# VH-VL binders against Probable inactive ribonuclease-like protein 13 (RNASE13), part 15

Target 1, 136 residues: Probable inactive ribonuclease-like protein 13 (RNASE13), of Homo sapiens (Human) (q5gan3)
Amino acid sequence: MDIKMQIGSRNFYTLSIDYPRVNYPKGFRGYCNGLMSYMRGKMQNSDCPKIHYVIHAPWKAIQKFCKYSDSFCENYNEYCTLTQDSLPITVCSLSHQQPPTSCYYNSTLTNQKLYLLCSRKYEADPIGIAGLYSGI
Below, E stands for the ipSAE of ESMFold2; O stands for the ipSAE of OpenDDE; V2 stands for 0.75 times the mean of E and O plus 0.25 times the DockQ between their complexes.

## First folded at step 3 (VH-VL)

Design g5 (from c4 with heavy chain T58D, light chain S95Y; framework fv_recibokibart; at its last fold request DockQ between E and O 0.12; V2 from the best seeds 0.00; counts 0 for: pae E 15.6 > 2, placed apart)
Fold by ESMFold2-Fast, scan of step 3:
Structure g5 (fold): chain C 136 residues (1-136), chain A 122 residues (1-122), chain B 108 residues (1-108)
Amino acid sequence: as target 1 above (136 residues)
Amino acid sequence: QVQLVQSGAEVKKPGASVKVSCKASGYTFTSYDMHWAKQAPGQGLEWIGEINPSGGYDNYNQKFQGRVTMTRDTSISTAYMELSRLRSDDTAVYYCARDLGYSSGWYEFDYWGQGTLVTVSS
Amino acid sequence: QIVLTQSPGTLSLSPGERATLSCRASQSVDSSYLHWYQQKPGQAPRLWIYGASNRATGIPDRFSGSGSGTDFTLTISRLEPEDFATYYCQQYGDYPLTFGQGTKLEIK
């Protein structure tokens, strides 16, 4: 049996980690539209989040950033770390929506350092992204 | 050629501290994490912790947290493990080992130091 | 923490025989992070099998590793005198990193 990931880190792994980056068919209208449609279907929520980050790196590398650094980020009320290396990241930004049916996203691929949330409640495992070092 | 050379055997009294060194050669010291493991007489291996030699970031097995400190000196490609408040059950051979990490993708320990015997006795 | 249980603790065999060493994890371990090390008395451990099934450089083809999930196996098809040693499995799938207690392969 595998009880390796806590619920918080398991959600983060499922929704924010994609390595190697998958290629969605043309019918999906690009990477972020494909990914966000998948996420909304799994969450049973029709809301269109304005921004979502996806990291294109192995889970082990991301986990190690949190194990090595531990600082408290007051504005997130969680422990956090700035990654030591720049990582390939896709930024999904909401372009427009047609409620209740559709959300349309722009996809931006970038290489940047980012702030990881490392909850000590989950043994400092990554549970989210606080933001990109460049402020995106 | 890759080599990890550890400091020599130590005999310490209970309550003292010991600092073991591991000098790396034959590769870029800052490119690979270094781990430390303990092996008590007649026993198996136990993971103590790890250090990132580039940034000096460290992470420890909870069992040793509070008594162990890992550091490094990049100018001489040497990693250190200091264990404080020594007890008789700290008597063991201590090994350093190189973690291939992301470069291989398997995170295996491909090279080990020869080991340092630390004896804690009154 | 993930506990790795190796069986048998001691395996007494003769050169020429087949050896099968088991490593069982208390929780599922990604096979990419399951490794085996050989250790002879007075020596440091040596990487033997990495990622459950890949032989390290210089390891004879009589050694093979297999397994996934919670059950992993190291097999030696035909024992040579130099193979008698203690073998440890190790996981890096989750923290803290852990080793099995070892299987000592000894001459009958």
Scores: ipSAE 0.541, ipTM 0.818, lowest interface PAE 1.4, mean pLDDT 86
Fold by OpenDDE, look of step 7:
Parts: structure tokens; sequence; C-alpha cells
Structure g5 (fold): chain C 136 residues (1-136), chain A 122 residues (1-122), chain B 108 residues (1-108)
């Protein structure tokens, strides 16, 4: 696998996989506030992403969804796949339009099927989440 | 300040196993990958493998695969490298090194342990 | 695997002279993932140059790195006594990660 793709997968794991789900102390900072602070620190990026998804499942369970991916999403310039199963996720949504010195987020825990971005067409690894499945 | 402190020198017989530890301090242990390298006496460096302290992935040099096991204990910020079925050519100084990849984007080894000498002799 | 070949194996120079160390890769390596380390006897390696051309923290400006593709160079404009050591190049462009065999810079 190309090193860039492999790094993309590694970064996706680091930034978007939390298994088992970490429990942050109650009070000033909720789950997403803690997580996003961690992300910002690790990436040395002061920007506040509007939305971020975190998957609470074993990495191997997530990897299998990209193993036989064959759909290309032109808008992302990546291969995509829909997870066959719902996964437990936390949705972190920015609470303010203008970022302050620190980012504030709302946390929503739910179970959803996901559109995953895959590193390549076959035998790929997840490199991102394109969105939540909104099917009936 | 960032520090990587490795366990002391080991003397082993051929066929035995050795487990070297690397204790990290001064940073979040789970936020950076840890690498291991081998340096035989008077020789260069050889990459053994890496672990993600969070347990997401590990990568091994196939040259050592099957004999090397890398583990971590996040509760004490310690990485371990175990080498089994030791032979004379395993005699070397073994280093742990922090991968700054996530922070820098360059993936350089910015901090190294002091090294652990492993001597394999009959 | 990507083989890194350093030359020369040993470089004998005097303080004040210019040193040029070469690292050649068997295949192209992204310059972002080519690094140099310095090692002195009895010590662990130390990060010296990262991303082919960036000096690590505290590294004097007499050190410079350059190169791309398969050819990389570490240059010391004016050698100081403390610069005599072994220098290793290393690639993170593909697994397995690999090091050059090293260039020993010794005092003439």
Amino acid sequence: as target 1 above (136 residues)
Amino acid sequence: QVQLVQSGAEVKKPGASVKVSCKASGYTFTSYDMHWAKQAPGQGLEWIGEINPSGGYDNYNQKFQGRVTMTRDTSISTAYMELSRLRSDDTAVYYCARDLGYSSGWYEFDYWGQGTLVTVSS
Amino acid sequence: QIVLTQSPGTLSLSPGERATLSCRASQSVDSSYLHWYQQKPGQAPRLWIYGASNRATGIPDRFSGSGSGTDFTLTISRLEPEDFATYYCQQYGDYPLTFGQGTKLEIK
C-alpha cells in the first residue's frame, strides 16, 4: 500500500476511532470538547471543524467494510462504501459559528450506518467518513 | 521534557528470549507511535518495527517477524519488545524511538531511548 | 524494500573544512520522509535533519540538507570538532523503514 494511503488510514484511526469509548469527566468539558481538544493538539491546528464523527468499534470490524469496495465517489475523489451494519458513533457538532480560542461542541451518541471513504478500490482501508446513512 | 528510558543490559543464551522495555514520560504516550531499532556492534541501524500505543496497528520488519513481539502498557506509558529464539547475531543495542508523525507530518524520530545492550552467547 | 546507500563510508577531514555526505535511495523517496541522524560512540542516535532539508531544534546552521527523488545530501559548511560522528539517513517513504549504512566522519 502506498505510504500516503497508509498514513491516511492511520490518521483516520487516530482521529476518528475511539474504542472502547473514552469516558471524560463530567462537568466543564463533554466528550466532544475533550476529543476535539485532543485532536487540535495532536494536529497542531487551531481551526474548529464544524462536524466530526467518531466510531466506537474495533478497528478490524471497520476495516472489513473497505475490503471489497468498488464504488467511486467523484466528489471526494475516493472509493466509498456503505457499512452493512450500524455502528455506534459520536457526532461532534460545533456549537458556535465563529471559533473562539477554544472550540465548543455538542455531543450526540447514536447508531448509524456510515458512508466510509476507502483508500483504494480493493483491499482498502478506511480513511474517512463521508456521512451518515439517511435511508428509510 | 520528553524522555524514553529503556531497561538494562541483558545476557542471554541462544534459544532464549529477551524482553526490553521502554518507558515514556513528558508526553502523552498514546499519541505517538513507538519504533524499535537494532544496532549490531560496529554496524548501522536496522528498523525492527513499530507499535501504535492505542492498539490500532503494528508494523513489523518481515526480517524479524515471527520472532519479535511488540506490546504496550498504557497505564505506565511503557512499550515492550520481545525477541525470541535468540541467536548470536541478535547481539546488539536495541533502541526505542518516538515517531513525531501525527504532530509534525514528517514522521521523524525525534526522541530515542538510551539503548539496551543484548548479548547472546553460549 | 528501499535501500539507502551512503557515501563515502568514511570521511576523514579537518576542522574548518567542508563535508558533503551522500545518501542514495534505490527508488524515489518523498523528501518529506527522508531524515538524517547523528550518532556518537556510546550514544543513541539524534535527529539532525528532517524532511531532507529542515534542521532539528538546536542544530547549527552550518548543517544543511538537500535533495529529492533518489539523491540526498547532508552538508557541513565548516566542520567543528563536535561534528565528528556517524551520520545515518533514514526513509519513511515505504515499509519497511530503512536506514543507510552510515557515513563516519572522522578527524584527519
Scores: ipSAE 0.520, ipTM 0.863, lowest interface PAE 1.2, mean pLDDT 92
Fold by ESMFold2, look of step 7:
Structure g5 (fold): chain C 136 residues (1-136), chain A 122 residues (1-122), chain B 108 residues (1-108)
Amino acid sequence: as target 1 above (136 residues)
Amino acid sequence: QVQLVQSGAEVKKPGASVKVSCKASGYTFTSYDMHWAKQAPGQGLEWIGEINPSGGYDNYNQKFQGRVTMTRDTSISTAYMELSRLRSDDTAVYYCARDLGYSSGWYEFDYWGQGTLVTVSS
Amino acid sequence: QIVLTQSPGTLSLSPGERATLSCRASQSVDSSYLHWYQQKPGQAPRLWIYGASNRATGIPDRFSGSGSGTDFTLTISRLEPEDFATYYCQQYGDYPLTFGQGTKLEIK
């Protein structure tokens, strides 16, 4: 797991939190294509990530999940917690039906619990998402 | 077919509370936010607030903050709006409405309940 | 909050005439989040136009919407008897969500 994929708190807020929801006009290439293009520009990175999660909840609500971190996630060298509640999220997945160089994404809206990465620093702010809870 | 069915009309005295229900059918209840709006007699529409049925968030119009509570029961696909400390200017028809949100990309309210008349004695 | 002011408050016209309904916002609203609803007495509102210019399913092509920034318009090219109702604009660009006060379109 590449620790360079971890996002600092400011970048995490900017790239992974969208509340209240932003809409794209009818006929746009989809929510995720706009967001992923912005993310690549912000991170100064030309790679097309396979997956990205966007949480549609207020930042303060997300912050509260990290106050009582469940465990230390060695692969990320950070604390992590499973959110107590399911959250509305959009899963941006790199499309297999488009040329790889297009960086074209599918958008899937879901409600799930997820694993947050929580800063070891003061306030334990969220800095990333490790994955979704499978429940099995 | 999407349908939102609200509870029946209610008559209340000042100072009481009312809880209006909105039962959803024909779609996955937890996939769309539910909004509530007020329409006083002879007046226009006023947004009261919204709730995410999966429990991720709610937002209330500041005008109703402290008197309104929005809840849901996902096992029966039903949203609720409770308004407390009723006064005569709360007499209105109350509507629930489904927010298409990210599924359409436009956040339009595509289906509305039939409305629930709440009368506060004056 | 964003105030939507509709004009005129009441518009009295005959079938066959053209109707123009105005919605002005106190602040700029992204047209993607400006919607129109029709309401008849005793009925719930119905989605009519979404994203300023897109007709909802089943809405006749005599209805058109336009506008951007602070000025939005709903136009009915040739009024039919069923078109007489109250029309509300609504914005989802900023919280709290707000509706205009309505334009009542009535038979002259």
Scores: ipSAE 0.006, ipTM 0.535, lowest interface PAE 13.7, mean pLDDT 82
ESMFold2, look of step 4: ipSAE 0.000; ipTM 0.538
ESMFold2 (binder alone), look of step 4: mean pLDDT 94; pTM 0.958
OpenDDE, look of step 4: ipSAE 0.416; ipTM 0.846
ESMFold2 (binder alone), look of step 7: mean pLDDT 94; pTM 0.958
ESMFold2, fold request of step 13: ipSAE 0.000, 0.000, 0.000; ipTM 0.534, 0.509, 0.532
ESMFold2 (binder alone), fold request of step 13: mean pLDDT 94, 94, 94; pTM 0.957, 0.957, 0.958
OpenDDE, fold request of step 13: ipSAE 0.520, 0.073, 0.388; ipTM 0.868, 0.744, 0.835

Design g7 (from c4 with heavy chain S103F S104G E108D; framework fv_recibokibart)
Fold by ESMFold2-Fast, scan of step 3:
Structure g7 (fold): chain C 136 residues (1-136), chain A 122 residues (1-122), chain B 108 residues (1-108)
Amino acid sequence: as target 1 above (136 residues)
Amino acid sequence: QVQLVQSGAEVKKPGASVKVSCKASGYTFTSYDMHWAKQAPGQGLEWIGEINPSGGYTNYNQKFQGRVTMTRDTSISTAYMELSRLRSDDTAVYYCARDLGYFGGWYDFDYWGQGTLVTVSS
Amino acid sequence: QIVLTQSPGTLSLSPGERATLSCRASQSVDSSYLHWYQQKPGQAPRLWIYGASNRATGIPDRFSGSGSGTDFTLTISRLEPEDFATYYCQQYGDSPLTFGQGTKLEIK
């Protein structure tokens, strides 16, 4: 498990939620290459992240998980919860990079539970993903 | 080739229990939640509950709470619904159906089992 | 706790005609959680429309769904013989998940 970047709810919605799932933009090989190119453009001077998660579910469904956040994640200084149900997720994993700015990603589709980061407020909004549930 | 295959018809006496199975194939069993619904003869559909096959978490409709138990066996990709203390009004076709597993989410059922007729009579 | 009331209970029409099926909720339902199923006698239900307006894979474009809040509609622009079936609306905007009582679409 890696420590994930904490993102506010607005950025989380924009960068980690994609529903209904959009096909990768023309000119890119695979979903993640298109998405990660867009994200790096928005986050000028960012490195190539090793991993990024995208949830393919409506925002309201994801918000409901944080309504029941039942624990605190010390590493993120935020409340967190394990989703009770599996969610459709794309895992973007860094394959290779060419200096200075080219990053190449593998796209993996999976359905599984994840640890959501929720804001510290009552009825917190989702703000990030701490990791995926391994199960075993 | 997604398929949900349910066990065969059952005839039970009042007070008995029945356990219906739903065997999944053609997809990763633990990636989709499984729901159960009841349809009495000539009637509409009634939701019984759901199970997350990965964690074994269940959520039951209060109408069936205390009489229904949902389980699964991941080694054979099979979900089970057991209904106890059977009454005549439990006579119905019981369906299993899968979804993407959203807690309080869509719960649209893209694949259904063929149904299992349970008849409760003296 | 949400009651879905479908109307009419039975709708008798001929092939080629337009069908309009209504589903009314006792309280507001987010359209993302409102779905329609088709069921033929002796068969399991089949997902037809999800999220109020999206056709499931393979469903003909003569079917359309619409609505929000408490009022939802399933429309069939030109009935084909295979369309005669019972249609159910379903919500999970609030627990427990509920279905409407169904609208039976029959020939004649």
Scores: ipSAE 0.000, ipTM 0.511, lowest interface PAE 16.3, mean pLDDT 79

Design g8 (from c4 with heavy chain Y57W, light chain Y33D G93D; framework fv_recibokibart)
Fold by ESMFold2-Fast, scan of step 3:
Structure g8 (fold): chain C 136 residues (1-136), chain A 122 residues (1-122), chain B 108 residues (1-108)
Amino acid sequence: as target 1 above (136 residues)
Amino acid sequence: QVQLVQSGAEVKKPGASVKVSCKASGYTFTSYDMHWAKQAPGQGLEWIGEINPSGGWTNYNQKFQGRVTMTRDTSISTAYMELSRLRSDDTAVYYCARDLGYSSGWYEFDYWGQGTLVTVSS
Amino acid sequence: QIVLTQSPGTLSLSPGERATLSCRASQSVDSSDLHWYQQKPGQAPRLWIYGASNRATGIPDRFSGSGSGTDFTLTISRLEPEDFATYYCQQYDDSPLTFGQGTKLEIK
């Protein structure tokens, strides 16, 4: 078993999966501001990523989508697959009304199909989200 | 409504190949994985493998690896299972089944074909 | 490979009685991945219980499923004549997917 694969899967589980959806952290405005603050602390990272996705589904259910990674996402250098079903997702988007030095996020709940990044082509673990499917 | 219709019974000699079809209707064929299972006379169910009809990717039970090939034709919403080098213990009813996947979130087989009896006579 | 062992192999009961069918896994199985199918002679299997405890559409409330880890149970509170069939448990937690050998519920 590859250590890189285990680390990627664990980080994805910790940072991008939240099921059942928990209450907003106290002292923050909205779900994403609490989550993104937590992530930056855990990663020891001062960067404000423009967008972050959180899936509200059981880990086992999400793992099944990486059973067959039917494509390769060149810009991520990883295998990827489009989920067969729409999943409940919170989109954390960096606010255009706030300076980049203050990581302030808008929280949007949506139900979308998405592109999952998978650790390998078959029987893989989910390691990230490449993006949302717009319905075409 | 969802229907899975399989091809008719086959009688084969040992060493021959058989190709069973499963025609889907009433839903988007490429959105759900298709599985195949074997049931020998008077016996239980045995999983053979599955195909993702969108990508054509397959995953086979190691017991059948090297003898089974699964394919599909999206233009006619039909899945195929071919079993080669037939032996007498391949005599069985073969079923196709739809994997509900994330539509339910439980990955259960909600619809099954009626079954295809394959008899291998020596 | 996860092996599912069903017990008893055959259960002989009369209408009106309670039936308890067991399915034991060789390794822990997530309850969300444990399903039950009913099969009558000459027919394809039919989804009966999914995710260990959820009845499929149209399945009477006399049927219930329970269990977690390695031990799962299908219970029929009061048998009707149409309930006499073979029941299979199935796991989707790990590849290869596997079925139990079945419990045949027979009259008398």
Scores: ipSAE 0.000, ipTM 0.529, lowest interface PAE 16.1, mean pLDDT 82

## First folded at step 4 (VH-VL)

Design ab (from a9 with light chain D52K; framework fv_romlusevimab; at its last look DockQ between E and O 0.05; V2 from the best seeds 0.00; counts 0 for: pae E 16.2 > 2, placed apart)
Fold by OpenDDE, look of step 4:
Structure ab (fold): chain C 136 residues (1-136), chain A 123 residues (1-123), chain B 108 residues (1-108)
Amino acid sequence: as target 1 above (136 residues)
Amino acid sequence: QVQLVQSGSELKKPGASVKVSCKASGYTFTEYAMNWVRQAPGQGLEWMGWINTNTGNPTYAQGFTGRFVFSLDTSVSTASLQISSLKAEDTAVYYCARGPYDYVWGSYRFDYWGQGTTVTVSS
Amino acid sequence: SYVLTQPPSVSVAPGKTARITCGGNNIGSKSVHWYQQKPGQAPVLVIYYDSKRPSGIPERFSGSNSGNTATLTISGVEAGDEADYYCQVWDSDSDHYVFGGGTKLTVL
């Protein structure tokens, strides 16, 4: 795996995996607001992602899903796979109301199958989340 | 179809101001950052900065602070560049460019560009 | 400041392969994007993240990036490929987009 792909995997682990799920004190700007603020800082950009998924499962449990990718997600230009199991996740969705210099998000905790982006077709590492499985 | 349509050519005197507009269509305007790029006659591309289309927060590249102002009108999906106190060296083609971020690779790219706006500053 | 270095010009005969280089300190660790600009037109993204090709860009266009050099390769060059080509990176240290000086590709 090339260094850039490795960085992608590390970024995914750092920014999209939270196990066990961190609990913030009451009065905090919210799970997603805090996480996305951290993410923006870590990524050194001030853009506001429309949506972000956080998985609350062990990394090892997530890695196994990218052992084989049976599909290619053209929209992402990456290999992708559907998780066999539902995973506990937090969905951070960008609010329509935004402060001038920050990003405001709504948080939704749910349990769903995910479309994972994989670093390659075989024996790959997860590098992103393409979306949620709707069950259709 | 994604389109960025910029305002027409401008001829200005030194010391005047100009405002270049960039109207976006074919996508959700607030989901992508907007970049501005300058190209002087016969020269290369020069990044001027970008504006967060969600918050309206601008970031200016070094050398483009003070006289350059990025702004938005989200109601009409339009980004604007205003240059005040124009100088002869401001003569250039100015481009707006959509800048999606790849959260996997951790980098931006300019995937769609406006047709460019020629600003000529001459006495 | 981070600097990208491109040759000012490259000439190639029709049907041959053109290679345009973009030099930068440890550029292999960065994601390189390439833009094509034909005379009197706006730039067009032709390669992004080193080797990815946008929809509508011919397979003749490819990219690679390693060490201190990124390369845009155009196989089977056509007259319509005559243009200026710019490499670009995002420099996280300065928080700036950086363009190369551009390379004029001439089809002989």
Scores: ipSAE 0.023, ipTM 0.671, lowest interface PAE 6.7, mean pLDDT 89
Fold by ESMFold2, look of step 4:
Structure ab (fold): chain C 136 residues (1-136), chain A 123 residues (1-123), chain B 108 residues (1-108)
Amino acid sequence: as target 1 above (136 residues)
Amino acid sequence: QVQLVQSGSELKKPGASVKVSCKASGYTFTEYAMNWVRQAPGQGLEWMGWINTNTGNPTYAQGFTGRFVFSLDTSVSTASLQISSLKAEDTAVYYCARGPYDYVWGSYRFDYWGQGTTVTVSS
Amino acid sequence: SYVLTQPPSVSVAPGKTARITCGGNNIGSKSVHWYQQKPGQAPVLVIYYDSKRPSGIPERFSGSNSGNTATLTISGVEAGDEADYYCQVWDSDSDHYVFGGGTKLTVL
């Protein structure tokens, strides 16, 4: 489920990379609420995704992890790789303290290794995030 | 605050059965997997498998697919290990261990352990 | 399947630095967790995600992981650090947790 919002190099760059990290005004209910509102509009999606990951590193640095991808993730029918270093990321998770229809997100900034999905068809470019290798 | 309290140690004869319980407190029981780990006398840690505490679906490690059964009672936040047809080689300390957190990938560690239950099988 | 190799024992003088290794093929691509087990007690998590320290674990405990070797480092070793130490990973190919064989740390 989470991967459908993150597939495709065009969508991944637009929706999962934010470098340098943008400061959202307090009136947007925090970083993740602003970002997820933008994402839902961009994807024309009425659902509230349960989780979304944002990487705060230059695109070129992220691309090179897929150059050395060595695993195939059957669940996604794509290659995947563990990032060699931890990356600064924000985890946007749907809050359980608000009605789910409000699409309210918690924002957790962390520094962790990620499983990147690497396209079989897009010159091995990153197209999504399968998850954190080291969680919260 | 997080606590896993296991049932008391057992002395059994070969062929009997035993049930080891693990009562969890201080967290949302259904959001973390429950693992079982065996340690025979003087030996290292051996992962036996885990149970998804939300769905009740168990996974057994190689060698633990026959006489070992994981179960839950979520109404009292308790996981259990049943061992049937006990053999002398089942003599060990059995631990329950919490993890991973189901909603975040990469949380593949055991952050809290029960105190252990010694099962002794002898004639 | 995936195998973690630890030395059976390590001896270190009080106040010195202990280094306990955990060998595995390309272990640097995995997150490594470390447990301390004192005699008759349950294991306790002392390092997770290669180098992170849980609350309550002294700063003397640190970890690293690259290539084919992960290392648990205990500086300023005290008698209370005598224990068995286990490394552990998740193996995504088999969907199994894997423990190392354990290393007995002796302080003398």
Scores: ipSAE 0.000, ipTM 0.512, lowest interface PAE 16.2, mean pLDDT 81
ESMFold2 (binder alone), look of step 4: mean pLDDT 92; pTM 0.940

Design g5w (from g5 with heavy chain Y102W; framework fv_recibokibart; at its last look DockQ between E and O 0.05; V2 from the best seeds 0.00; counts 0 for: pae E 11.7 > 2, placed apart)
Fold by ESMFold2, look of step 4:
Structure g5w (fold): chain C 136 residues (1-136), chain A 122 residues (1-122), chain B 108 residues (1-108)
Amino acid sequence: as target 1 above (136 residues)
Amino acid sequence: QVQLVQSGAEVKKPGASVKVSCKASGYTFTSYDMHWAKQAPGQGLEWIGEINPSGGYDNYNQKFQGRVTMTRDTSISTAYMELSRLRSDDTAVYYCARDLGWSSGWYEFDYWGQGTLVTVSS
Amino acid sequence: QIVLTQSPGTLSLSPGERATLSCRASQSVDSSYLHWYQQKPGQAPRLWIYGASNRATGIPDRFSGSGSGTDFTLTISRLEPEDFATYYCQQYGDYPLTFGQGTKLEIK
């Protein structure tokens, strides 16, 4: 099953931007388990998404990547762009060591370029992440 | 110091509308969701809904869907809750509350407004 | 929707006694999303315990929270006069967000 992208200007800022990255107080759940539980409560009722990306950069910097987009991604029916710079991101992936229905997530902090989905609005605000650029 | 200051008490007739304001200070208004809750006289708390003040989303308890609208004005760090077609069982104290979210907390409501009494009577 | 049932509805105790307040959920709630609030008459609610067991800023050590699944408890080891109030549990594990009906802790 394909990974549904988080599309929508209403939710992207809240669910995919965390800057500066929260240094969670000591706890048993870890970064991604808290984030994914919040996301399920806010935008997708009870589903366990296979993957979710969080960008740890200022919103204005992320907006700038979309302002100059001239590519259209027909798969998403939105404009898109590959970021010019690598960004610090956390990848939240559904754990392979527990049943998917447990909604348990691993987190991986990395620096990579990513494919942003950009609104067809005049300002071309970021509305989603299509994937990471790995070159692999 | 974080503070949420709500508008004053309102007395309304059935069928009217009321718009309650909640002015935030001491923090970045757009960084945290704002929630609204109802407390009828002598009763407990009931969640009405939430709004993301950066312009992302709102989400209403279905019980109030169709009668409630939540808005905000980021230039004055103020959230609004409007309840229309008022009826007598809407008489209550209405609170705004800040949601710390996942980035800064565990989705707890760490600060509450002082409450706004709305009285609906014939 | 997840119904939170608090017991007892009213708890009459004297200063110095131990208080135990119960919150039972109709469905399992991850403890990270269960919170407790204190409210005194004429005042707004105040965050007291978050994530089932973490005290909010400035809350005395005599307050402790525990529980998981469907059963959660707020314990006050030695009641002080200022502790007499109504306590609400609240869940954020599923929409709509819900509160328990409250336990009124009153002086005997």
Scores: ipSAE 0.006, ipTM 0.553, lowest interface PAE 11.7, mean pLDDT 81
Fold by OpenDDE, look of step 4:
Structure g5w (fold): chain C 136 residues (1-136), chain A 122 residues (1-122), chain B 108 residues (1-108)
Amino acid sequence: as target 1 above (136 residues)
Amino acid sequence: QVQLVQSGAEVKKPGASVKVSCKASGYTFTSYDMHWAKQAPGQGLEWIGEINPSGGYDNYNQKFQGRVTMTRDTSISTAYMELSRLRSDDTAVYYCARDLGWSSGWYEFDYWGQGTLVTVSS
Amino acid sequence: QIVLTQSPGTLSLSPGERATLSCRASQSVDSSYLHWYQQKPGQAPRLWIYGASNRATGIPDRFSGSGSGTDFTLTISRLEPEDFATYYCQQYGDYPLTFGQGTKLEIK
């Protein structure tokens, strides 16, 4: 696996995997506000992403879904696959009401099938989340 | 000020194990990957592996796989490298090094520990 | 793995002279992931050049890096006494990460 693929997987793990789910102290702005603040600090980026997904499952459990990618997601220019199982996730959505010096997010904890982006077609690693499965 | 401080020199017998520590300070420990390198006396540098302090995305040089274990203690900002089944050719100075990739995008090692001499002799 | 071969193994020069150090890769390496380190006896390596051509913080402008693909060069336009050390190239283009065997720049 080339370095670009590895970097993609590394970034995905760091930014989108939280297992077990972190608990913040009472009085904290909330899970998403804390997570996104951490991300901004780590990436040295002051921008406020509109949406971010976090998976609360072991890495190895997520990797297995990219063993084979059955499709190519044109919009992302990456192989992608629908997870066979629902996964516990937190959806962080940017609020329309923002404080002057930080990013405020709404958090939704749910259990959904995911469209994963995979580093390649076979024996790949997850490198992103394209979206949530809306079907039954 | 960023600092990486490694544990002191070790003398081991063949077949034994050694665990070297690398304590980080002056930056957020979990925000940067930590690498380990080996330098035999009078020789060049050899990459051993890396850890992501935030999780389990670690990479090892196959040459050391099966004998090396890299761990971290985020509560004290410390990385560990353990090498087992030691042999004479494991005698070397071992370095930890910070990977600046997350912030720079170049993935250069901008800070190094002072090194830990491990001597393996019967 | 990507093998980095440095040449020459030893370079003997005098202060004021120009030094040219070569690093050749067994396969193409993205210039963004080719780095140089300086090491003096009894000390840890120090980042010197990153991304093939960028000087690290505090590195004098007499040092320059260039190259792409499989051929990379570190150049010192006018050697100073403190420049005599061993220089290593390193690639982060693929795992496992690898270093060159080093070029020892010694005083003539």
Scores: ipSAE 0.042, ipTM 0.729, lowest interface PAE 3.6, mean pLDDT 91
ESMFold2 (binder alone), look of step 4: mean pLDDT 94; pTM 0.957

